# Ledger of designs, part 39: VH-VL binders against Probable complex I intermediate-associated protein 30

Target 1, 227 residues: Probable complex I intermediate-associated protein 30, of Arabidopsis thaliana (Mouse-ear cress) (q9lqi7)
Amino acid sequence: MSRFRSLLQASVNATKKALTWNVEEWVPPAEKHIFKFHSKEDLKKWHLYSDSEYGGLSSASLEIPDKGDGSDCTGVFSGNLSVDLSEGSKWNISRSGFCGMRSKKFDGFIDLDGYDAIALRIRGDGRCYISTIYTENWVNSPGQSEDNSWQAFVFAPKDSWYTAKIPLARYLPTWRGNVIDVEMEMNPGRVLGMSLSVNAEGGAVGAKSGAGDFRVEIDWIKALRLP
Below, E stands for the ipSAE of ESMFold2; O stands for the ipSAE of OpenDDE; V2 stands for 0.75 times the mean of E and O plus 0.25 times the DockQ between their complexes.

## First folded at step 22 (VH-VL; framework fv_ifinatamab)

Design v4 (from v1 with heavy chain Q106L; at its last look DockQ between E and O 0.48; V2 from the best seeds 0.61)
Fold by ESMFold2, look of step 22:
Structure v4 (fold): chain C 227 residues (1-227), chain A 123 residues (1-123), chain B 106 residues (1-106)
Amino acid sequence: as target 1 above (227 residues)
Amino acid sequence: QVQLVQSGAEVKKPGSSVKVSCKASGYTFDHYYMHWVRQAPGQGLEWMGYINPWSGGTKYNEKFKGRVTITADESTSTAYMELSSLRSEDTAVYYCARDLYWDYGLYPAFDIWGQGTLVTVSS
Amino acid sequence: EIVLTQSPATLSLSPGERATLSCRASSSVSYMHWYQQKPGQAPRPLIYEASNRFTGIPARFSGSGSGTDFTLTISSLEPEDFAVYYCQQYSSTPYTFGQGTKVEIK
């Protein structure tokens, strides 16, 4: 008799877990964590880049500060923007002074169909940063697999924690960093990765711009379902 | 210091496939697109396609009608181009070429090229 | 597909002379590049975006043009400049090259 009772309880428990999973899949949570910046392990998901790859002199760092000066174990993206070029550079570029951090490609993809905005929790320097989302194309040519990039400005207020909420619809399609004049819809069901970047020329009216130091502290990046 | 080293020459029969490798060194592999360009004997240059090594995303010249597959392996910093259903007119030198990613509206030309791989297709 | 037509097909000139190479596109292009190629070698990049020299390219090489008409000029030919020159558009896929202009010793 005890074995029969145990089997009944195990069957009920398995059914409850299955139903719980189905309900949660059917109605996605209001928030979905994409990145945390709370440990050195979290930061290994990111690669830095700058104009130094092209003979520029900008530098960047992404680190967890050891000091307890209010950082509270959050990632710091910082460095120096320089518009100068090294002697003997292979390029005579018309502009320099950019840095960025790009995530490693997700294992597969992240599906954001149930969400309508990206949120970044940041404490910055008054500069405007650029958020980039990389997606798989909705429709590919036969035998091909293209990807797309989408960009939006992110203002990082000086010395204050701020949650920037950026509707997915505000991201503009880009190709190799240039906004393209096409009517395209982002494929939110196949997000491949993200980046955050900054340049000396700034983005928004009233934001800090120009060469010099930059610093933004990042707590997390999430997807949101807005009311 | 930046270098692209390709696999050696190949002789193939019609109807078979060839896979050419291109090993990159001296730079961050997934920061740059990799293109493949071929040149038949006595002819000009023909673009075949590219890969974004970061995403694995590709674009191909439709002239090849799905016969080209370009892949990349980040762990070995190596790109590959496979051409299937070979014909005698596919006899050419095949080059890989790095495409410098630059986020400010300049797309410099292919700045670093591999040494080329001769593929000969004969019956 | 954007067709690039280079002219002349062959320039026979002596060292010290000025070479003028033309490239005409079948439709307007924003990104035109130039390459030099010698027998048995990979192409060498010369000019990007119509007029910008790669670092290490001698000042005697210059490029100009916009829209559909582009020009590569070598102000005073050196012995090492005798080669084939290709224009290349990077504005739309498939990316295409011109058929080449051979600059040879007269």
Scores: ipSAE 0.543, ipTM 0.757, lowest interface PAE 2.0, mean pLDDT 83
Fold by OpenDDE, look of step 22:
Structure v4 (fold): chain C 227 residues (1-227), chain A 123 residues (1-123), chain B 106 residues (1-106)
Amino acid sequence: as target 1 above (227 residues)
Amino acid sequence: QVQLVQSGAEVKKPGSSVKVSCKASGYTFDHYYMHWVRQAPGQGLEWMGYINPWSGGTKYNEKFKGRVTITADESTSTAYMELSSLRSEDTAVYYCARDLYWDYGLYPAFDIWGQGTLVTVSS
Amino acid sequence: EIVLTQSPATLSLSPGERATLSCRASSSVSYMHWYQQKPGQAPRPLIYEASNRFTGIPARFSGSGSGTDFTLTISSLEPEDFAVYYCQQYSSTPYTFGQGTKVEIK
């Protein structure tokens, strides 16, 4: 009778030791690289869009200028915002003056769990841009693969490199570019893609706004853990 | 010209499945949601679901209890709607319709429709 | 789901007359749209967000309303306007349509 008890106790102790998986809290790195803008291949990960698809006259480009000086090349998102509509347009828009770049869908998801902010290394024109994060809505809508969009403003100072840090908590849920009054939480573990856009009507107080040329240089986009 | 062209009419038996296609042209396919709406003979319009071709994200009308599957192929700019376990009540004209997907304030309406696909479910 | 009730079910009028179509929602909606459908054709968008005409829609078509009550007005009916009209809400899933109002020739 005594040998069976010892074997059971040994099995329970072995199972207890095996269940002490030191959940070494996998602490993600302080920084996670998401996008670089240093090569033509990097730029192929992005698609441009503008109101020209709907009868507007705005235009955008994403390119790496050849500096010829051997300096590090960065991506340049630039173009012209027009609030005018093409005459005779069959498109059903009443507003124009927007451009954007959207990433291709990630192969899988970018996991931003454990990160506090999105950071953009940019050199701008004094305009306010819009950062958008697209996530899968499995938390707020279980069993559905519906997408959510989250937006935050990014000020791009004129003629100076600036690292804009946007806390994830500052991203607001949006629908069709409008902030929606819903009780939703971002699922940072299931990021599908990102976009950067600019429009003639939006922006922060004091930022350059309106129709006209826009230009922002982008070095990289990262996720950050804040101290 | 912006257009949605659907596959031809289908005749199916109860319990079978049907897959209808919708080919988009004249616009950037992944900039629009693709919705499916059906209309039974002499009846109104019923929304079935949509797909975001960019992400593959879908939303379905729960009324169909998982019988509907919407997919998209970006390489061919084609959306598909598959309806399984067909019943006589599923006899209808099925439409695809696009809806704008932008991160800026545009109207959320179905501005372009396919010509419709008649699906007849009969014994 | 949000139920949309259109009235009247049938509206019999002559060319040149004013048509007024009602759509009532079971709950408040932020986005109401109107579609026209002719026999054997797909629906055609008319009005978006209660009061905005789609490009190419004649000025005789107008929409109004907010909350739960919406109206489509055709100021002077043309022969090509005799069709079925549907309201649609795009505020919540499932997206729903009214049962339709048939505008027919008297």
Scores: ipSAE 0.761, ipTM 0.877, lowest interface PAE 0.9, mean pLDDT 90
ESMFold2 (binder alone), look of step 22: mean pLDDT 90; pTM 0.928

Design v5 (from v1 with heavy chain Y104F; at its last look DockQ between E and O 0.50; V2 from the best seeds 0.62)
Fold by ESMFold2, look of step 22:
Structure v5 (fold): chain C 227 residues (1-227), chain A 123 residues (1-123), chain B 106 residues (1-106)
Amino acid sequence: as target 1 above (227 residues)
Amino acid sequence: QVQLVQSGAEVKKPGSSVKVSCKASGYTFDHYYMHWVRQAPGQGLEWMGYINPWSGGTKYNEKFKGRVTITADESTSTAYMELSSLRSEDTAVYYCARDLYWDFGQYPAFDIWGQGTLVTVSS
Amino acid sequence: EIVLTQSPATLSLSPGERATLSCRASSSVSYMHWYQQKPGQAPRPLIYEASNRFTGIPARFSGSGSGTDFTLTISSLEPEDFAVYYCQQYSSTPYTFGQGTKVEIK
């Protein structure tokens, strides 16, 4: 009698374990590291840009400061935003006073399907920054390979470590830095890279804005699956 | 100094392929799109397509029906345009042209052009 | 595809005269550019976003227009300005050029 009952219990337990394993394999982890900013090797994944490529005068750097400078376990994206032009330039820059950092393209792409948000761990200067996600495909052009960009604001509170959680649905499609009126949704399964940028103009009411210095410390960037 | 230097003139037979190179210098190669534009003798300009050297993503003018392939080699800062199944009407000067930085919010325009490569298709 | 039609096809003028070149688009464009091309040379960028001069372009060149109707004006022609001028739209692929307006010496 007791041998029969033991066999039934073992059979039920084995079935539950098999089903549990299958469920766990289909569900992604609650978070996925995308970038860390803890070493000079980590920073080699990034390239800086600014309006200086078009005759502007903004400058940027991305460095790990020495231990005597505090927060030396994190990358610092910093520089100066200027709306001025190089001497002798006659161009009217339609957008000016900007700096950014863009990752190198991932080998292939990363798959963020099953994740709901991008999280950035930052310690800022009170400015709004722009988070950009680049994806491989543009649904409206079948048969041709192209990529697109998606942007969202991220506020960087002054002197406080803050985890900015930006729902993927909040990212808007952009082209040449402008939000475009296109009815489409991002497919996060084919992410090619990311960027973080800052403009002298724009941002939310109450955030620091305008020309001048900028500084944001970055610990990491992750994807999150929300409960 | 920012410049684009293209490979030399070529003479090809109908049905063959040509591959034109465009070497960039003086700027960060993968921060800009690279376009190809051709001009038949005595004719206007015709856009062929572009590549984003950062992603490798391309877009082509449908007129060429898959005969054009644009590639880029970041390590040598060089873009390539290959046109296959050549016809006599493909005789033209082929230009590469840099598109202003696509992510900076500058509106797109071809600010730097290569010197052009004459491709002659003749039997 | 957006078709650009330039007029006139040829504009015969003397140095010092004002040149007015037109470019009409088959549908509305947000990004209209102008280029100058001399024989045996690559196009030279002149105007971006309808009205902004590229670096190094003299003040005698100006652009205007919006929607479907665009104009390039050269206020007082210099000898080096006799060339073919192209408008170009950059609003949607395939990107297209006008057929050109030749500005030639009278």
Scores: ipSAE 0.555, ipTM 0.763, lowest interface PAE 2.0, mean pLDDT 83
Fold by OpenDDE, look of step 22:
Structure v5 (fold): chain C 227 residues (1-227), chain A 123 residues (1-123), chain B 106 residues (1-106)
Amino acid sequence: as target 1 above (227 residues)
Amino acid sequence: QVQLVQSGAEVKKPGSSVKVSCKASGYTFDHYYMHWVRQAPGQGLEWMGYINPWSGGTKYNEKFKGRVTITADESTSTAYMELSSLRSEDTAVYYCARDLYWDFGQYPAFDIWGQGTLVTVSS
Amino acid sequence: EIVLTQSPATLSLSPGERATLSCRASSSVSYMHWYQQKPGQAPRPLIYEASNRFTGIPARFSGSGSGTDFTLTISSLEPEDFAVYYCQQYSSTPYTFGQGTKVEIK
């Protein structure tokens, strides 16, 4: 009778030891690289869009200028915002003056769990841009593969490199560019892609706004853990 | 020219499945949601669901209780709607319709429609 | 779901007459659209966001309303306007349509 009890106790102790998986709290790195804008291959990960697809006259480009000086090349998102509409357009828009660049969908997901902010290294024109994160909505809509958009403003100072840090908590749920009044939480563990956009109407107080040329240089986009 | 071209009419038995295709042309496929709407003979319009071709994200009308599956192939600019466990009540014309996916606060309705696909469910 | 009720079910009028179509929502909606459908054809968009005329739609078509009550007006009916008209809400899923109003020749 005594040998069976010892074997059971040994099995329970072995199972207890095996369940002490030191959940070494996998602490993610302080920084996670998401996008670089240093090569033509990097730029192929992005698609441009503008109101011209639907009757507007705005235009955008994403390119790496040849500086010829051997300096580090960065991506340049630039173009012209027009609030005018094409005459005779068959498209059904009442407002114009926007451009954007959207990443291709990630192969899988970018996991931003454990990170606090998105950071953009940018040199701008004094305009406010819109950062968008696209996530799968499995947390708020279990069993559905619906995607959500989350937006935050990013100011791009004129003629100076600036690291804009946008806390994830500042991203607001949006539908087609409008903030929606919903009780939703971002699922940072399932990021599908990102976008950077600019429009003639929006921006922070004091920022350049309106129709006209826009230009922002982008070095990289990262996720950050804040101290 | 912007257009949506759907597959041809289908005749199906109860309990079977049907898959309807919608080929898009003349525009950037992944810049628009693709919706599916059906219309029973002599009846109104019923929204079934949509897909974001870019993300693959979908939203369904719960009324279909998981019988509907919407997919998209970006390489061919084609959206698909599969309806399983077919019933006589599923006899309808099925339409695909695009909806602009822009983050600029505009809602221009379903502006382009396919020609419709008649699905007849009969014993 | 938001239920849309259109009235009247049938509107019999002559060419040149004014048509007024109503769409009432069971709850407040932010985005209402109107479609025209002719027999054997897919729906055609007419009005988006309650009052914006779709590109290519004649000026005789107009939309108005907010909250729960919306109206489509055809100021002077043309022969090609005899069709079924549907309202649609795009405020919440499931997106729903009214049952339709048939505008027919008297």
Scores: ipSAE 0.779, ipTM 0.883, lowest interface PAE 0.8, mean pLDDT 90
ESMFold2 (binder alone), look of step 22: mean pLDDT 90; pTM 0.928

Design v6 (from t4 with light chain N52Y; at its last look DockQ between E and O 0.64; V2 from the best seeds 0.00; counts 0 for: grease 19.6 > 18.9)
Fold by ESMFold2, look of step 22:
Structure v6 (fold): chain C 227 residues (1-227), chain A 123 residues (1-123), chain B 106 residues (1-106)
Amino acid sequence: as target 1 above (227 residues)
Amino acid sequence: QVQLVQSGAEVKKPGSSVKVSCKASGYTFDHYYMHWVRQAPGQGLEWMGYINPWSGGTKYNEKFKGRVTITADESTSTAYMELSSLRSEDTAVYYCARDLWYDYGQYPAFDVWGQGTLVTVSS
Amino acid sequence: EIVLTQSPATLSLSPGERATLSCRASSSVSYMHWYQQKPGQAPRPLIYEASYRFTGIPARFSGSGSGTDFTLTISSLEPEDFAVYYCQQYSSTPYTFGQGTKVEIK
């Protein structure tokens, strides 16, 4: 039957084309820019926060240094971590300090499903920083619309530019800064925003910790597809 | 100063809905989760849910079976709680309360509360 | 869902006496919070993470405990301390409160 053969051939061709389209869609560029830190306009995508909003005395800034010599500029996230508290405020809390920079929420989301890692190009102070990715859930419970946070430590070596490559699988699910002991998978197809933060209590063994100044220069943040 | 000011008391019939507002001032609105907690007359406190004003993400107490909707308007620093299909058992004072959003460390929850909004559901 | 059971339901005492309020959780809670509520008012936070006093809370208030057993102590009751006290877990959703302990004048 001639019409059976033509229908079968059309079905095979459509399936083959769909599979080809899926393969090409699943092979994104080797890298994807997420943030640049090269101009004051780039920095407007970020909000700073610290414990000063809640009774602490830590301070933070994110600036492009005024070099005036035509050199390339990068963003500088810097400030002071204090364990001291404001006097006399009934809204104060008595906990150690922190500083962070949190992106504005993306317009919609960014799809990183085809990527394996986050890369940050940084020149630091020997402290350990915390990289946070905010995502939607894969599937919400009925009547719920929730998001999740995922965290990994980022060591910022002193004095040298360093490209930190952090596999997405290294990011652990967290709630209020605590790792959740639940078998969860990140939804890399629905990334809502990111943050970089630092705490006086520190993190990784061997990194600088404690109260005092912090400083990290940031060139860019990208997603990578690893070989 | 930090302040949460809620809309006024309401009287509702069974089967209708109510929308309570919570106007925030004196702090950066999207740095804090906003929670809703209710208290029936002579009873304890019951958590209803929260919103992250930054993302619009929400989490609800499943007890309400999808009857609660929490929203936020960053431009006016105002959160809203809407409870639908009202029953007489929903008669309560409804509070908004803020909760610091942070990436590392732990801090007390519900440090600032609104004054409360009485919602009365009667025939 | 973690159920919090407070005891006693009512504690009738005179000014100057010590009040001891108990909160028991149905499963282990890393941290517990305590609130005070007077009639017609929103709750006031007292203690966070089981034992840290919130700013401005008098030293006569103290908290202790871990796991499933938590205690709020008022070492010497003042007239302004007669109120209802709630414990709260903030470890997992749905967040839950105890049913309250009323501290009243004997």
Scores: ipSAE 0.618, ipTM 0.780, lowest interface PAE 1.5, mean pLDDT 84
Fold by OpenDDE, look of step 22:
Structure v6 (fold): chain C 227 residues (1-227), chain A 123 residues (1-123), chain B 106 residues (1-106)
Amino acid sequence: as target 1 above (227 residues)
Amino acid sequence: QVQLVQSGAEVKKPGSSVKVSCKASGYTFDHYYMHWVRQAPGQGLEWMGYINPWSGGTKYNEKFKGRVTITADESTSTAYMELSSLRSEDTAVYYCARDLWYDYGQYPAFDVWGQGTLVTVSS
Amino acid sequence: EIVLTQSPATLSLSPGERATLSCRASSSVSYMHWYQQKPGQAPRPLIYEASYRFTGIPARFSGSGSGTDFTLTISSLEPEDFAVYYCQQYSSTPYTFGQGTKVEIK
């Protein structure tokens, strides 16, 4: 009778070596690189769009200028914002003066879970730009692959390099550039892509606005964990 | 010229599936949502769902209870709508229609439509 | 879902007459569009965002309204205007259409 009890106790003790999965709280690195703008290959990850696709006259380019001095080359997003409409256009828009660059879809998702902010290293023209994060909002729409857009303003100071830090909490849910009144939270674990855009209406008090030329140099985009 | 060209008419049996294609041309395919709308004979218009070709993200009308699947192939600029478990009530003309993706507060309706695809479900 | 009710179901008029079409929503709508459909054809956009004419649409077409009540007006009917007209809300999913108003020749 005694031998059977010992085997049962041995089996129970072996199962109590529960894999203490040391949930080593995988603390993500303080910084996560998302985009660089240092090569033509880097720029191929982006597509341009403007109101010219629908009757506007705005234009944009994304280039790496050859400085010839061996200095680090950065991407330049530039163009002209026009509030005029093409006469005789087959397309009807009520507003013009808009340009943007959008990343290609990622192979999978960028996981920004555990990060607090998006940072952009930029040298601007004094305009306010719009940063957009596109996510699959699995949390708010379980089982649906619905895309959500989140937007925040980013000021680009004139003639100086600036690291703009945008807390993820400042990104607002949008639909076609308008803030929507929804109780929805961003799912940072499933970022599909990003965009940077500019319009003639502006965004921040004191920033340059209106029709005309725009220019912003971009070094990199990162996610940051804030102390 | 901007156009959407759909596949030809289909005749299907109840319980089967149909897949309709919509080929886009004359514009940047991934800058527009692609919607699907159907119209039963002599009836109104019913929205089925859309896809964002850029992300592959989709939204469906829950009325179809998961029977509808919308996909897009960027390499061919073609959107697809598959409807499964077909019923006689699914007999309709199915349309694809584009909707501008614009982050500038523009809502210009469904501005370009395919010519429609008649799907007939009969025993 | 938002239900759109169009009235009248049928409008019989002569060329040159004014047509007034109503679309009522079950709840407030921010974005209302109007389409024209002729027999055997796909719908054609007419008005977007309640009051803006789509490109190529004649000035005789106008849209108005806000909240739950929207109107499409054709100031003077032309022979080519005899068709079915649909309103559509684009405020929330599922996107819905009215049942349509048929404008027919008297």
Scores: ipSAE 0.800, ipTM 0.886, lowest interface PAE 0.8, mean pLDDT 90
ESMFold2 (binder alone), look of step 22: mean pLDDT 90; pTM 0.926

